Miniprotein binders against q8gw64. Designs and how they scored, part 17

Target 1, 233 residues: q8gw64
Amino acid sequence: SSSSQSLSFSSNSFSSQPESELLQALPSSKPKSPPLQLPWLIVGLGNPGKKYQGTRHNVGFEMVDALADAEGISMNTVNFKALFGKGVIGNIPIMLAKPQTFMNLSGESVGQIVSFYKIPLKQVLVVYDDLDLPFGKLRLLPKGGHGGHNGMRSIIDRLKGSRDFPRLRIGIGRPPGKMDTANFVLRQFNRQEQEELDHTFQTGLEAIRILLLEGFNKSATFVNTRKSMEQLS
Key: E = the ipSAE of ESMFold2; O = the ipSAE of OpenDDE; V2 = 0.75 times the mean of E and O plus 0.25 times the DockQ between their complexes.

## First folded at step 6 (miniprotein)

Design J10
Fold by ESMFold2-Fast, scan of step 6:
Structure J10 (fold): chain B 233 residues (1-233), chain A 81 residues (1-81)
Amino acid sequence: as target 1 above (233 residues)
Amino acid sequence: GSEVEYVITIEAEDQPGMLRDIKQAFADENVDIESLTEETDKDGTVEMTFRIEVKDREALWELLDRIYQFMEDAEKRLSDE
């Protein structure tokens, strides 16, 4: 039983001139800006081209487009095999990406963006359709597997097997009895479904804002426990 | 002024010249660096935290693109060795 510490500290006396005291008493007129974090990447998954516009598999594209419109972000650039936009939400810098590869090659785009911008994987949000959630239901998760989604599998593979990135799952439900899942995800939403999705998209946009401005736990609570989500299915 | 203050954290490998090149990118983009903090991990990764002032969102993205391009070019040069 022995303990010893070495500590050397010297305090300097300094001048407290009347002018210095007066200047210290004056209020600061300089504007205060909030601190800004490193960029987030928000990816919506889908298939490029007119043939796939409005299909269930492209609901991730539609969410990113809705976010871009709401936040005044232009998606007019093509880079890293993606339609690409850069903006800010509440002083958090963000990149929006819609990979223009076919779904099963989405990781070729996302991997390049993540590598080039050195994005922490915890700041890569992927938005995609999910057959295992009831239609219109949202789920925000911090990590997970691909669940059979070819775009998610491609991203995980190109991120060296990492599953440690957040994802926003958009429920599209399962196909009616005799239809296979591959044909179902390529079907257009009908008018009634699109009306229900308008509410889902508004909730999703708010969830993304909460995620960026207030953090993951608040956003996940907002999305995953919200009673009104159960009523849209 | 009308400038906006940001705090930006960048992780980079502790390679000869890499940290200097990153600092030079900030200088080249004519941003006002108020402070810089450097922390080194056991594996040789350096975390650099810059407090800067820029004019607007577009100026921030011009700076970030420049820095990321510099880091990409430096890593390619090191891989060629």
Scores: ipSAE 0.059, ipTM 0.445, lowest interface PAE 6.4, mean pLDDT 78

Design J12
Fold by ESMFold2-Fast, scan of step 6:
Structure J12 (fold): chain B 233 residues (1-233), chain A 101 residues (1-101)
Amino acid sequence: as target 1 above (233 residues)
Amino acid sequence: GSEVEYVITIEAEDQPGMLRDIAQAFADENVDIESLTEETDKDGTVEMTFRIEVKDQEALWLALDAIYLFMEAAELGDPEVAKELKEYAEELRKLAEELKS
């Protein structure tokens, strides 16, 4: 059987097959922290190395770096071909990951992390660039296809075809004129664009906090009703 | 600082040394084990329930990482495989340092 080979970390093997509880805290007469909840994994997509730093395709890396900085989380762990950090927001344990594979191999990293830590797919948030949203616009979705994004295609493939994980799309817009899409995503944001993205990142960080503390529907309403800087101009 | 008490249940095949390695992982990260309950079911699976006291929640995650490595090594039939996994992690750490430069 598969259970003969299984190395399982679980506190809920009998009662619930589809979900596992890995950690529980018991009430005590001494002052104690609230119970530890199942961890979330927040993944930002990009290409590793100095050559790709600041490019449109790496905006997912920038969002995760901004979150790590805002929450005081060190991105100093290396495993499963990713840079990642571990911390908490409120009482919710989180892992932040930046796969250090090339974009089209992102699933090699993410799939291993999800499998190793037994993370529920509904608690895997992937943050990435979206050509079909206006520059600076955010959209939070509970599931979906890859939309032509090679990193998302890789993740879906390594999660055995599952599309049932949340995603935060960061609008980068479409290339101007007849510029090739592949070349466009590898272009650097200029300083003015980076300054405009500061507002987008602030909104995105708040959306992630709402997602973790108040749930998906509250966060999606918060994000999906905002106008982009392009639309406000 | 605040101390947090957790109950963690680990299920694995009944293998010599597994409990020792798990307990050592907690000890290496200065996580106190207050109690341990062990139950073996009829198919040879062992359920180990640890009551632990954690002073630093980051230490809990470090201990769990080590436990996952020991469980992976056991699946491959030899705890010494954990050495190779640690060497791989060190190679990735060096890569991360290069990328930061």
Scores: ipSAE 0.000, ipTM 0.135, lowest interface PAE 16.8, mean pLDDT 73

Design J2
Fold by ESMFold2-Fast, scan of step 6:
Structure J2 (fold): chain B 233 residues (1-233), chain A 81 residues (1-81)
Amino acid sequence: as target 1 above (233 residues)
Amino acid sequence: GSEVEYVITIEAEDQPGMLRDIAQAFADENVDIESLTSETDKDGTVEMTFRIEVKDQEALWEALDRIYQFMEDAEKRLSDE
């Protein structure tokens, strides 16, 4: 016994609207089926503070900053333990978040944002560094495990164990020689790596735009079939 | 710039004045509501789909933030009973 109602408002004034209007009647002979739309959340992972600026583990922060700059979104508000921005891409409302909790507590921030804005997990994109991809390579996946990444583990935990959210993996490669993983992710990118990373970010920005405007499959095909700069002759 | 059309779905607890307050949040930020479709579930949850026209995306987020706060406050009131 659910009820439904369709109304149009032209003036943003409720005092001028009639008390009773025809239910499910729009002033149009054409049937309307507007798409279901909810805000997206795009999260970049990293560690706060000057000590971690420019390190491999903060490449997710850099990607979100690049997106914010490209779309004219200010990342000037602290909310839900994150540096937080709000804007639109095309006609899709988006939120940008850089959790300031430190990496292993990233889910404390992301979980609160998802809960407050009632975001479907399919519209939560997490961007992070990945040791198992060659440097500069991107991969977009609809779901998956944490792969040993502490930020991803934290997010999965705070989303009640769900792994069903999209992720954009940014390849940083594996540690050289006998360098341990903890030391490697805290190293800054050198000048040549930063130049390659700029190209990676441009590809990532386009992938995000395709994701929002044309859907997951088109974006995944776009990014997952591309070669890294190291594989280009 | 140009006006942009958005289709936004909002799910909230069905309480007296909730739909009015949500629609008023858009109006207070000069966001033009072109159409509204709403459906109430048996459990008293209202799903509202707004088609709106926006010139200023900052005004859109001011309205949305207020709406999500209303929803949280309503859920908190229900849990306190």
Scores: ipSAE 0.269, ipTM 0.685, lowest interface PAE 3.7, mean pLDDT 81

Design J6
Fold by ESMFold2-Fast, scan of step 6:
Structure J6 (fold): chain B 233 residues (1-233), chain A 81 residues (1-81)
Amino acid sequence: as target 1 above (233 residues)
Amino acid sequence: GSEVEYVITIEAEDQPGMLRDIKQAFADENVDIEELTEETDKDGTVEMTFRITAPSQEALWEALDRIYQFMEDAEKRLSDE
């Protein structure tokens, strides 16, 4: 067998976080655990092109754009079939990616980035639309299946079947009446929905910041309890 | 300018040229190595832990991109044994 190389970072704010609890959940039969590594990769899922701008299926793109704007990161580079940016949040180096493939081929982009930068899967955050969450609600999970999302299926397949990467689910709700799901995700948000999404994006940006600086469990708790803390009628 | 401190861990096969190339990548971007510790596993893998100070996020990423390239090139060379 050949030897392999890996790259990792740690910082004071990261080493004290409950990230070790996530590693303890991994099965004993898995290959040697990589060291706790930075940079983080944050991926937003969507479809490229003007005609898909503002659609429900592109809410992951919008979250990544909002993060880039908030942190002063340029998304003007095309690399690994993605619109790509590099920056830092606190002492944590990060990469932002919006795959410019079709949704069902998103894993082709993400897989290449993960392989090249040797990113541990626990530091690959994927942000995407979810039909199973009420509109405007967020859920942060450390792992899971694709739930029928073709972009998530593509990523899992290109990561050799691994499901052990964090994901931020953005609720878009279910289609009204008899509307097909495929048609629903390609519809534009209306003005009222955009106003509600602005609040969702603010919460999502804070969740990502907590994830990077204070660790996964604190961010997941923040996201999962947010609905009960926001008593806005 | 403001400087940011990082702790970076790199695992590689115990080859003298690799550590030299990693140190050079940091030096070329004016990333200062404040501390380096290394441990050799019984199978010949070296774990190198760097405490570094970078003059900018851009300088850090230029150095990291070169290090990732060196690591990829080394993996390809070692796969032919």
Scores: ipSAE 0.049, ipTM 0.492, lowest interface PAE 6.8, mean pLDDT 79

Design J7
Fold by ESMFold2-Fast, scan of step 6:
Structure J7 (fold): chain B 233 residues (1-233), chain A 81 residues (1-81)
Amino acid sequence: as target 1 above (233 residues)
Amino acid sequence: GSEVEYTIVITAEDQPGMLRDIAQAFADENVDIESLTSETDKDGTVEMTFRITAPSQEALWEALDRIYQFMEDAEKRLSDE
C-alpha cells in the first residue's frame, strides 16, 4: 500500500505471492504514509442554457450539480469555457466542470483544463447520457470509445485521440417508436423518470466518492452490482 | 482549525527557478512543505512529489493555481523557439 518503499529495495524480477504475502502486516511502528494523489477532474456533459435544462442530454450536468451540492462545492466560476468548481473530498483535491460549449465542442473545455492542470487521464472522470444502457442503469468503465456521443467524441479528439480515461455512463434508453435519437435526447424527463433518476443519482454520487477515496475497482464493483448499497452497509 | 495533509504530484519541464517559484507559491498561502521527492527524466521532465500541510482547501487551491500558471508560462516561453 506504500509506493515509496519500492525505491528502497529496487525490486527487479519477483512479484509477491498474492495470497500469502498480502496477509503480512507492515511494521507497526512506522507511520502510515499519506496516499499519493493528484487533483481529479470530474466532468458532466450537457448543453448550456435554460432551453436544455432537464433534458436527457443534460443528465451529466445534473449529476455534477448533485455532487457539488452534496459536497458543498461552489460552481460559480467560469473558466476554460466551463462552469467550474474546486474543492476537496476527504483529502483528494477535485475540480468539477460543466462545459458551457455546445455538446459537440465539449472537448475544447476539457482539453484545456487537462492540459493546464496536467491531470493524468486516469483521473479524468466524464459523466454522460448513454442510449445503449437501460434507463436509470449506471456503468463505470476505465476506458472506451465515444459510442456515438458527440461530447465524448469531442473530448477524445482534444485528448489527442486518447480513450484511456474513466467514464460513468447514465442509461437513458433508446427512443420509443420512430423518434430519432437527436430529438429524443433533447426531450424532458417526466415525473416518473425523475423519481427513478433520483435513485440513480444517489448511487452515482456514492460511486464517485468510492472512486476518489477507495479506488476504481471498488467503485466499479459497487456500480455493477444490484446489491451494491446493501454490500456497503 | 485543524490543518489537512496532502500528497501532491506535480509534473513539469525542468527550468531554472521552477522549484523556488513553486515553494514560494506554497509559502505565500501558508502551506508548509514537509517533504519533497523529485525525479528528472532524460527529456527534462521532472516529477515532484510534495507532502504538504494546508490551513484550508482555499489556501491549497490558491497555491496550486499559481503553480500551474507558473508552469504554463514557463512552457510557453520554451515553445517560443
Scores: ipSAE 0.140, ipTM 0.579, lowest interface PAE 5.0, mean pLDDT 80

Design J8 (at its last look DockQ between E and O 0.31; V2 from the best seeds 0.00; counts 0 for: pae E 2.3 > 1.5, pTM O .763 < .8)
Fold by ESMFold2, look of step 7:
Structure J8 (fold): chain B 233 residues (1-233), chain A 81 residues (1-81)
Amino acid sequence: as target 1 above (233 residues)
Amino acid sequence: GSEVEYVITIEAEDQPGMLRDIAQAFADENVDIESLTSETDKDGTVEMTFRITAPSQEALWEALDRIYQLLEDLEKRASDE
C-alpha cells in the first residue's frame, strides 16, 4: 500500500525569462524520486578529558576535529552527550559528534542522535582506532562487527545489533612485544607519530568528502587502495 | 550570491498537518522550497525530499532543528504520551 506523491513548484506568472527554463519536461505524470540526500552523521570515538587527550584510542576524536577545522564547523555545543557540530560539505548537511561518554558508552550518544534526526544507518559514519591496521593506514568498510573495539560494541548494542553502518578505521598498529592491548590504546602518540597522522587525516578528509559527494564505492576505492604512511616512508 | 541550494530528505510517520508545519519552519527561516517529492511506505512512513534555497548554513540548520523538534512532538502526541 505504498504511495508516491511529488510536488513541483512552477510559476504560472509572466516572467522576463523563457518559460522553458522554469519548467521541466516530464516523461510521465509523476516526477522521478531524486536520489536520497539525507543528512550525514560522522562520529569520532574517544574518551573525554585531558587524561585521554592524544591517546591512540582518541584518534577518532582527532579525525573529526580535523574535519571540523577544515570545513569551518564549530564543535563547541554539547548535545546528545556529545560535543556536537552542524554544517555542510558542498551542499550536503552534516552533523559531527564526539561522544563525551566513556568509550564503552558511546552508543548512548550515537543512539540519541540517530533517533532524533531519524538518520538512516547507511549515513552514519563511525571513525575509530584499529589495532589490526598498520599505523596511519585507513580503511573504509560499509558494515561489519566491532572487532573487539568497546566503542563499536556499544554502538552496535544500542542499535539493537545492527552492523549496517559504514566505518572509517584508522590504523594504530599493534602493541610492541607483550604489551597489553588495553594499555597500548591508552598511550599517547609521540611527536613524530602526531606529525605523520597529519597526512593520514588529510587523506581521511578527502575520503569523507568523496563519500558524501561521489558515493561509497568511489571513496572506498580511493582510501582502501592507497598506500599507508609506512609504505610511503 | 549568498544563497545556497540544498536537497533535504526527511522521514517521518504521516500525520495530519505535518507537511504544512514543515513548510512553515522553512519559511520562518527564509528558506524557499523550490520543489517537493513525497512518498509513503507500506507502514505509513513518509519520505519527503525538499529542494530548497537557504540564505545561510545557520538558517538551514535552524529550520531543520525546528522540523525535527516538530516531528518529535507530533510522534509524542500520536503515541498518547
Scores: ipSAE 0.453, ipTM 0.789, lowest interface PAE 2.3, mean pLDDT 82
Fold by ESMFold2-Fast, scan of step 6:
Structure J8 (fold): chain B 233 residues (1-233), chain A 81 residues (1-81)
Amino acid sequence: as target 1 above (233 residues)
Amino acid sequence: GSEVEYVITIEAEDQPGMLRDIAQAFADENVDIESLTSETDKDGTVEMTFRITAPSQEALWEALDRIYQLLEDLEKRASDE
């Protein structure tokens, strides 16, 4: 390979002025392909620790884990107060984060990541549990309030009050009988519920891929019209 | 080329040596710069768009992490002055 054909091969004996000349001389081409992008951030919300594994409040963590597994992204690094992974879907760089703060402090993690990587808020997708959606239902929204979710409230607060970021809501339904909301979200899914959620997660993973590769409107349409696999026949 | 191309936009205050250091971060990870476009907005903030080819997604992220750390360090020095 020629040391003069690229910056990487010229760098071995490079001086600062020839590099500036090389950068200036890089070919000007036809107009660039669509909006020149920063990486996406995909955040799943939950509480850290083994006692919260499999609970309703941690369904956002489970979606992010499913995405990481599907895309071969390691989530074993701790950074920005989060379990953190970096990878690519198609040609779109992505970061995956599971804040290891408590739920109500999730914004401390997300705010640091957004600030450090200078991520446009429209490219910050937050995945979380929603009491106001029926169990297993997904909804993709471009913006909105926190709806009483303490993790979402924390994120909005640390993003200077901005609500203008996409969110994927995962329906967990309302508490049965006399159970209060705080107790309900800390209850674990049973195996039958987890089997249904596996189909919900598959739909969510496809929605995320469509969001990144084809855009928000196509993903939102997909989410709203998709049936779970066990309901297809 | 037939290798995956990435389009990366980076926004920062224009500082002497910044483009050199960004290009070096790409070069250190064997990431090739195919094209660079820059646009200056407001108080010397420059928007730099790189079309690049990387040998792996790991190499891409090593380069990006070094670039964003470099930019944070530059911004912190500017604040301290």
Scores: ipSAE 0.654, ipTM 0.863, lowest interface PAE 1.4, mean pLDDT 83
Fold by OpenDDE base, look of step 7:
Parts: structure tokens; sequence; C-alpha cells
Structure J8 (fold): chain B 233 residues (1-233), chain A 81 residues (1-81)
């Protein structure tokens, strides 16, 4: 009776526990959604037609044209009784507008644009000529009255008497001697005045860029603290 | 052009299917529109936030113009009912 002892080899299976590397998914920092933005409206004031080109009362148009040229924005769209250009500065959609109404009817155009595009009045910049500022002098204000300016009056009236929109005022100075104001604002700039305005427009476009990208307070500081060239001589 | 991303907030009177109608207005364009938020107030005004991704600045403005046209058409319908 030969008892065959079967040697059971117990194979110790080393269960290598897989180290589940918890790849802690680094919280993908969702790129901060760009700040909520609405389009900006930048309105230059003037009168349409060749007889008003280069006139003091059209300096608001010239400022908008200088901005359009600097930003590569084509002023070729006609809508809302205005000539328009549409573009983007940084991440901000902008509309450049030149109302093709008479100056005293500028509010009809601006009111239609603001209504259609639902633009907050804080994002309506109006650029216009100002008799109370020295020639070539810029002033950025957050609000105010029309100061006797017919285009500004028309805009305020169309905006239900609201005055709470920014304005870039371009100084044209007071009429010399006993000249009537209406005749003065319809005079063309001379060559020297135009050359000085070109520097004013370069400052004005930079002020608009700062306004859009860095806000009103920085732009107002940039514009309002600059000495006029006449105060440096 | 370089791709352009823009985030817009739109206020409108709440209308059935408005978000769908906005999204459909862009379905045939090379413009992506993502709804980020939609909040309706007590007065029935809806505040909608969209991210628009467009292949150019021109395409972005075409998209914006369509949105604002659709909003005007919605407001007109609501005033005629």
Amino acid sequence: as target 1 above (233 residues)
Amino acid sequence: GSEVEYVITIEAEDQPGMLRDIAQAFADENVDIESLTSETDKDGTVEMTFRITAPSQEALWEALDRIYQLLEDLEKRASDE
C-alpha cells in the first residue's frame, strides 16, 4: 500500500495591485470667459456734403475718419441715416458713425442706432466741436449738457433728455472779434490749423482706445491732463 | 483672418423658442454660438449671454447684425400680439 504523497505546490500569486495613479485632473482652469461686452457706438458730428468738409463744425467727422483709418475700418455702410464702419478694437465690437442728417437732426440717426443695437448710453461716445475749448484742445467728459451745440441738443432730445453718455469735445475756440458763431463754425481750417488738428486726432484716437480697453477714468486722465501745444510754447 | 471670440449680453422679452430661434439663425454660418447664461426676471425680460466665435471680424458683425435684427423682429411680434 504505497501512499503517494502528492506535494501540492501552493503558487503564491503575488497580486501586484496596480497603483492606480489618480491622475488628479488638474482643474482645467476654464479660460475666464471674456468680460460681457456690448458694442460701442462712436459718433462723429458734422454736416454731410462737400461744402462742409474741413469746416470747424465737421471736426467730429474728421476725428471718426482718423479713427477709421487708424483701425482699418471701412466707412462704407449706409444705414440709420448714417455712414457706418464696423470693426473690432481688441475684443470690443465698435461702430463708427457719421450721421448724414443735418447737424440739428443728428439725434434721429443716433437714436435709431442706439435703439436697434440696444447700446447702453455709457457706450455711446459722441465726438464734436466745442467753442468753449481752445483750438486743438481735447476734453473727455462722462456726461453734460449740449452747451448750445445743435447736434448735441438733437441727441439729448432724442435720448429723452438723457445726458449720461460720454463725449469727446474738440476745441475750435471762440469766433474772432464780432464774427457770428454760425459763420465761424462753417469756416474751413487753414493749413496750420489742419496740421495741428492731425496731432489732436492722434491724441483723440489713443484716448478712444484707452476708453475702450482701459475704461473712462484712464482715458479722461490721459486727455484732460495734457497741456495744449500753445501752453508749452 | 484670425478667429474672433466675443461675449454678448442681450435683453429681450421672453418668447417661446427664442433661444432656439437665435441658435437656428446661425446654424448655416461658420460662426459658433454658445449660450452661456439665460435668466428671466419677474417682468418677463430675459437676459441672455452668448459666446460668438467667428472666423473674422466681418463674420462677427454679420452674426451681431442677425442677432439684433432677430431681436427687432421678436419685439415687433410681441407688440402686434
Scores: ipSAE 0.561, ipTM 0.804, lowest interface PAE 0.8, mean pLDDT 85
ESMFold2 (binder alone), look of step 7: mean pLDDT 78; pTM 0.685

Design J9
Fold by ESMFold2-Fast, scan of step 6:
Structure J9 (fold): chain B 233 residues (1-233), chain A 81 residues (1-81)
Amino acid sequence: as target 1 above (233 residues)
Amino acid sequence: GSEVEYIITIEAEDQPGMLRDIKQAFADENVDIESLTEETDKDGTVEMKFEITAPSQEALWEALDRIYQFMEDAEKRLSDE
């Protein structure tokens, strides 16, 4: 661990769960001294340019834009091959990035940001589209593979093969009928789908706030127990 | 005003003038240093814990950007040698 100091005390004083995969992400939120804080990076994945605006593959960009708007963060700087914004939520400094590389080169941007700011990978949240979740469903995981997503593959590669960073998956569903996946992700959301995504984005914004202010486990419980819009309709 | 209180840990290789430059970056943006704890590991890596109060989130990020730039510049000098 690269956090907190001088603990050389072994007793039943903690009275907490001794070990869990949940504890690998971040230190417990019940330390007696305030936790050390480092900036978070929140990345939304997509393809740059007007041609790809509103497409399924760019839902990560839309989520980051919604967060920037909600928190009053300007995304008007270009740095590290990304549209970049900086702000604070609560007392936690955050960076928002929309890589302006094509999807399969997203790691070129993210790798540079992580390296420059010395960001612990547990504080790098990547937001992207997921074919394996029903439309509008969110899932927050502390780690994992790329699941066939080219942007995630690029990020893992540029982080020296590390998969140990949190991700917020936004369900876009599977292509209908015989449509192939490559064509499906480049289709635009229709008006009704955009309205449903507004609710998904509001849930995602709350999840990110909980993640930053109250920790991973509380946010994951909040997100992963929610029903999808398809199940509510 | 909307002051920002923040605790930041900065880890870097110990180099002459680094702490001075970090303190100056905070001062230039009117960021108050409330507390500073410094520890050096066996490898010569210095861990500096700052408890700070910034007058705004913009001032905080301007100071942080300068600090990270100083750290990158220092690493590049070490690599060149």
Scores: ipSAE 0.192, ipTM 0.649, lowest interface PAE 5.2, mean pLDDT 81

Design Kg1
Fold by ESMFold2-Fast, scan of step 6:
Structure Kg1 (fold): chain B 233 residues (1-233), chain A 82 residues (1-82)
Amino acid sequence: as target 1 above (233 residues)
Amino acid sequence: GSEFEVTLRIEAKDQPGMLRDIAQAFADENVDIESLTSETDKDGTVEMTFKIEVKDQEQLWRLLDKLYQMEGVTEVVYEVSE
């Protein structure tokens, strides 16, 4: 009974409106121009849903959200199981993706985006949490293995075993004492850690801008030689 | 099994058959529409809000992928109800 009452089909609207109007092209929220070069794909890794918001394993999502906010890119569309946005940095076309798969299935999303848009692997940047880096430290690498990260393993598998794509690693450190890794990555960042991450994200945003506008080597030098706040304290 | 309530907001071009094609996408994925609110803007854009129930994340994401790939669909956003 409530379902039929909640239907918003107006019998008057459907019966009284003639289908005589010609189709009009839908206006774009942004000017459409063909890219001068193939786009970059920037992927942040995490787990979807309220339960995983603010956890260590979702720091890649937070980095991409910070980039989207800084560049005025809406992430409210879905494309190949990812929250997705399109924009530019300088004159470089970019696509942002946060796979909405569980972490271990991230490659199901990323692989399809890469294949569909014909993105060169050297222009696929994956941003994710890394246990092997001190908290807040960034590392930009042109290639590598998955290092035990299930999201990275999924992406490599769906890219036919290719490891030849850039990655921005965000250090979350190792679990303290005898805490297992699976439980550690699902822990929330505290306020002090979030304040330190704000600095890390600002450095990461600058690294991405340098990567896109000035190239990999300059960005890698910029980010890989910087000390984290954890290391300075 | 447990079901998930989802609210989908779809922005699309106001063209003949658009609602039919969107409804067909739901049917193809075995998703029942519980309610639909539709509003047409002056610029020829239709915003549709669907309340649906899905059996799992895979069903939802197959539906979302299909909807986003449809010609004339501009935006699909979703919210999972608590």
Scores: ipSAE 0.000, ipTM 0.136, lowest interface PAE 16.8, mean pLDDT 78

Design Kg10
Fold by ESMFold2-Fast, scan of step 6:
Structure Kg10 (fold): chain B 233 residues (1-233), chain A 82 residues (1-82)
Amino acid sequence: as target 1 above (233 residues)
Amino acid sequence: GSEFEVTLRIEAKDQPGMLRDIAQAFADENVDIESLTSETDKDGTVEMTFKIEVKDQEALWEALDRIYQMEGVTEVVYEVSE
């Protein structure tokens, strides 16, 4: 509600526009080659080991695996306590990571990768399960708290309390009846749920491509408004 | 049905005009607000729960798109009941 039109009417100046000032600061010589671009880091959260494979808490791992498969990226390197792969989407270099620490220690892996490669936090996308979203629903957010997720808490702690990194939340819904949250997230998806997740993963893959190639706002609009509502049945 | 209820949970930074701007986005798209509750956390985050009646799904999507793009809005979560 607080957009003031009287101020802009009274103080109309070219120097009051930051974009104009940024353009003035740019070198006059045009680039002769593509600029060097820092990579994006895409992290899926989960627990390592066979006993946690296919559980709700590992949906972030499954999303990253789907992305790796779709983009032809091999996740065969172990680095900074994560299964790790490098590739490109369009002209954008990406790194994929599945921390092989337990969920509550995910930040030990992610913090080291971010520090070593000097990745801007706005280019660190974390993908994880969310109890507060209906099953199969996606949310792309530019920042936020951990919402009780132990992996997110670990990452925030190891990034010196920073919450300013994008996240893709994958809805798993709330536990039925009296089932406690800890037991619910360790339950396997059934066949019907896995079929619904296939559609969710396809939407998520498209959202990640839009994020990297067209920017955050277009991807968030794609996921958070129209596309998420189409999956309500 | 030709109309349905939606419950929206919106998280935003507690700043002047935020509630007005969110309500205006709904009003501009002819989306009726049935009820609103809000709670402000000690860290300056306000959580608003809107119950709205939707007759035009596309109008809701346009309103949500504008709300999500507002400065200070951090989260929009919705539940649909037909």
Scores: ipSAE 0.000, ipTM 0.107, lowest interface PAE 18.7, mean pLDDT 76

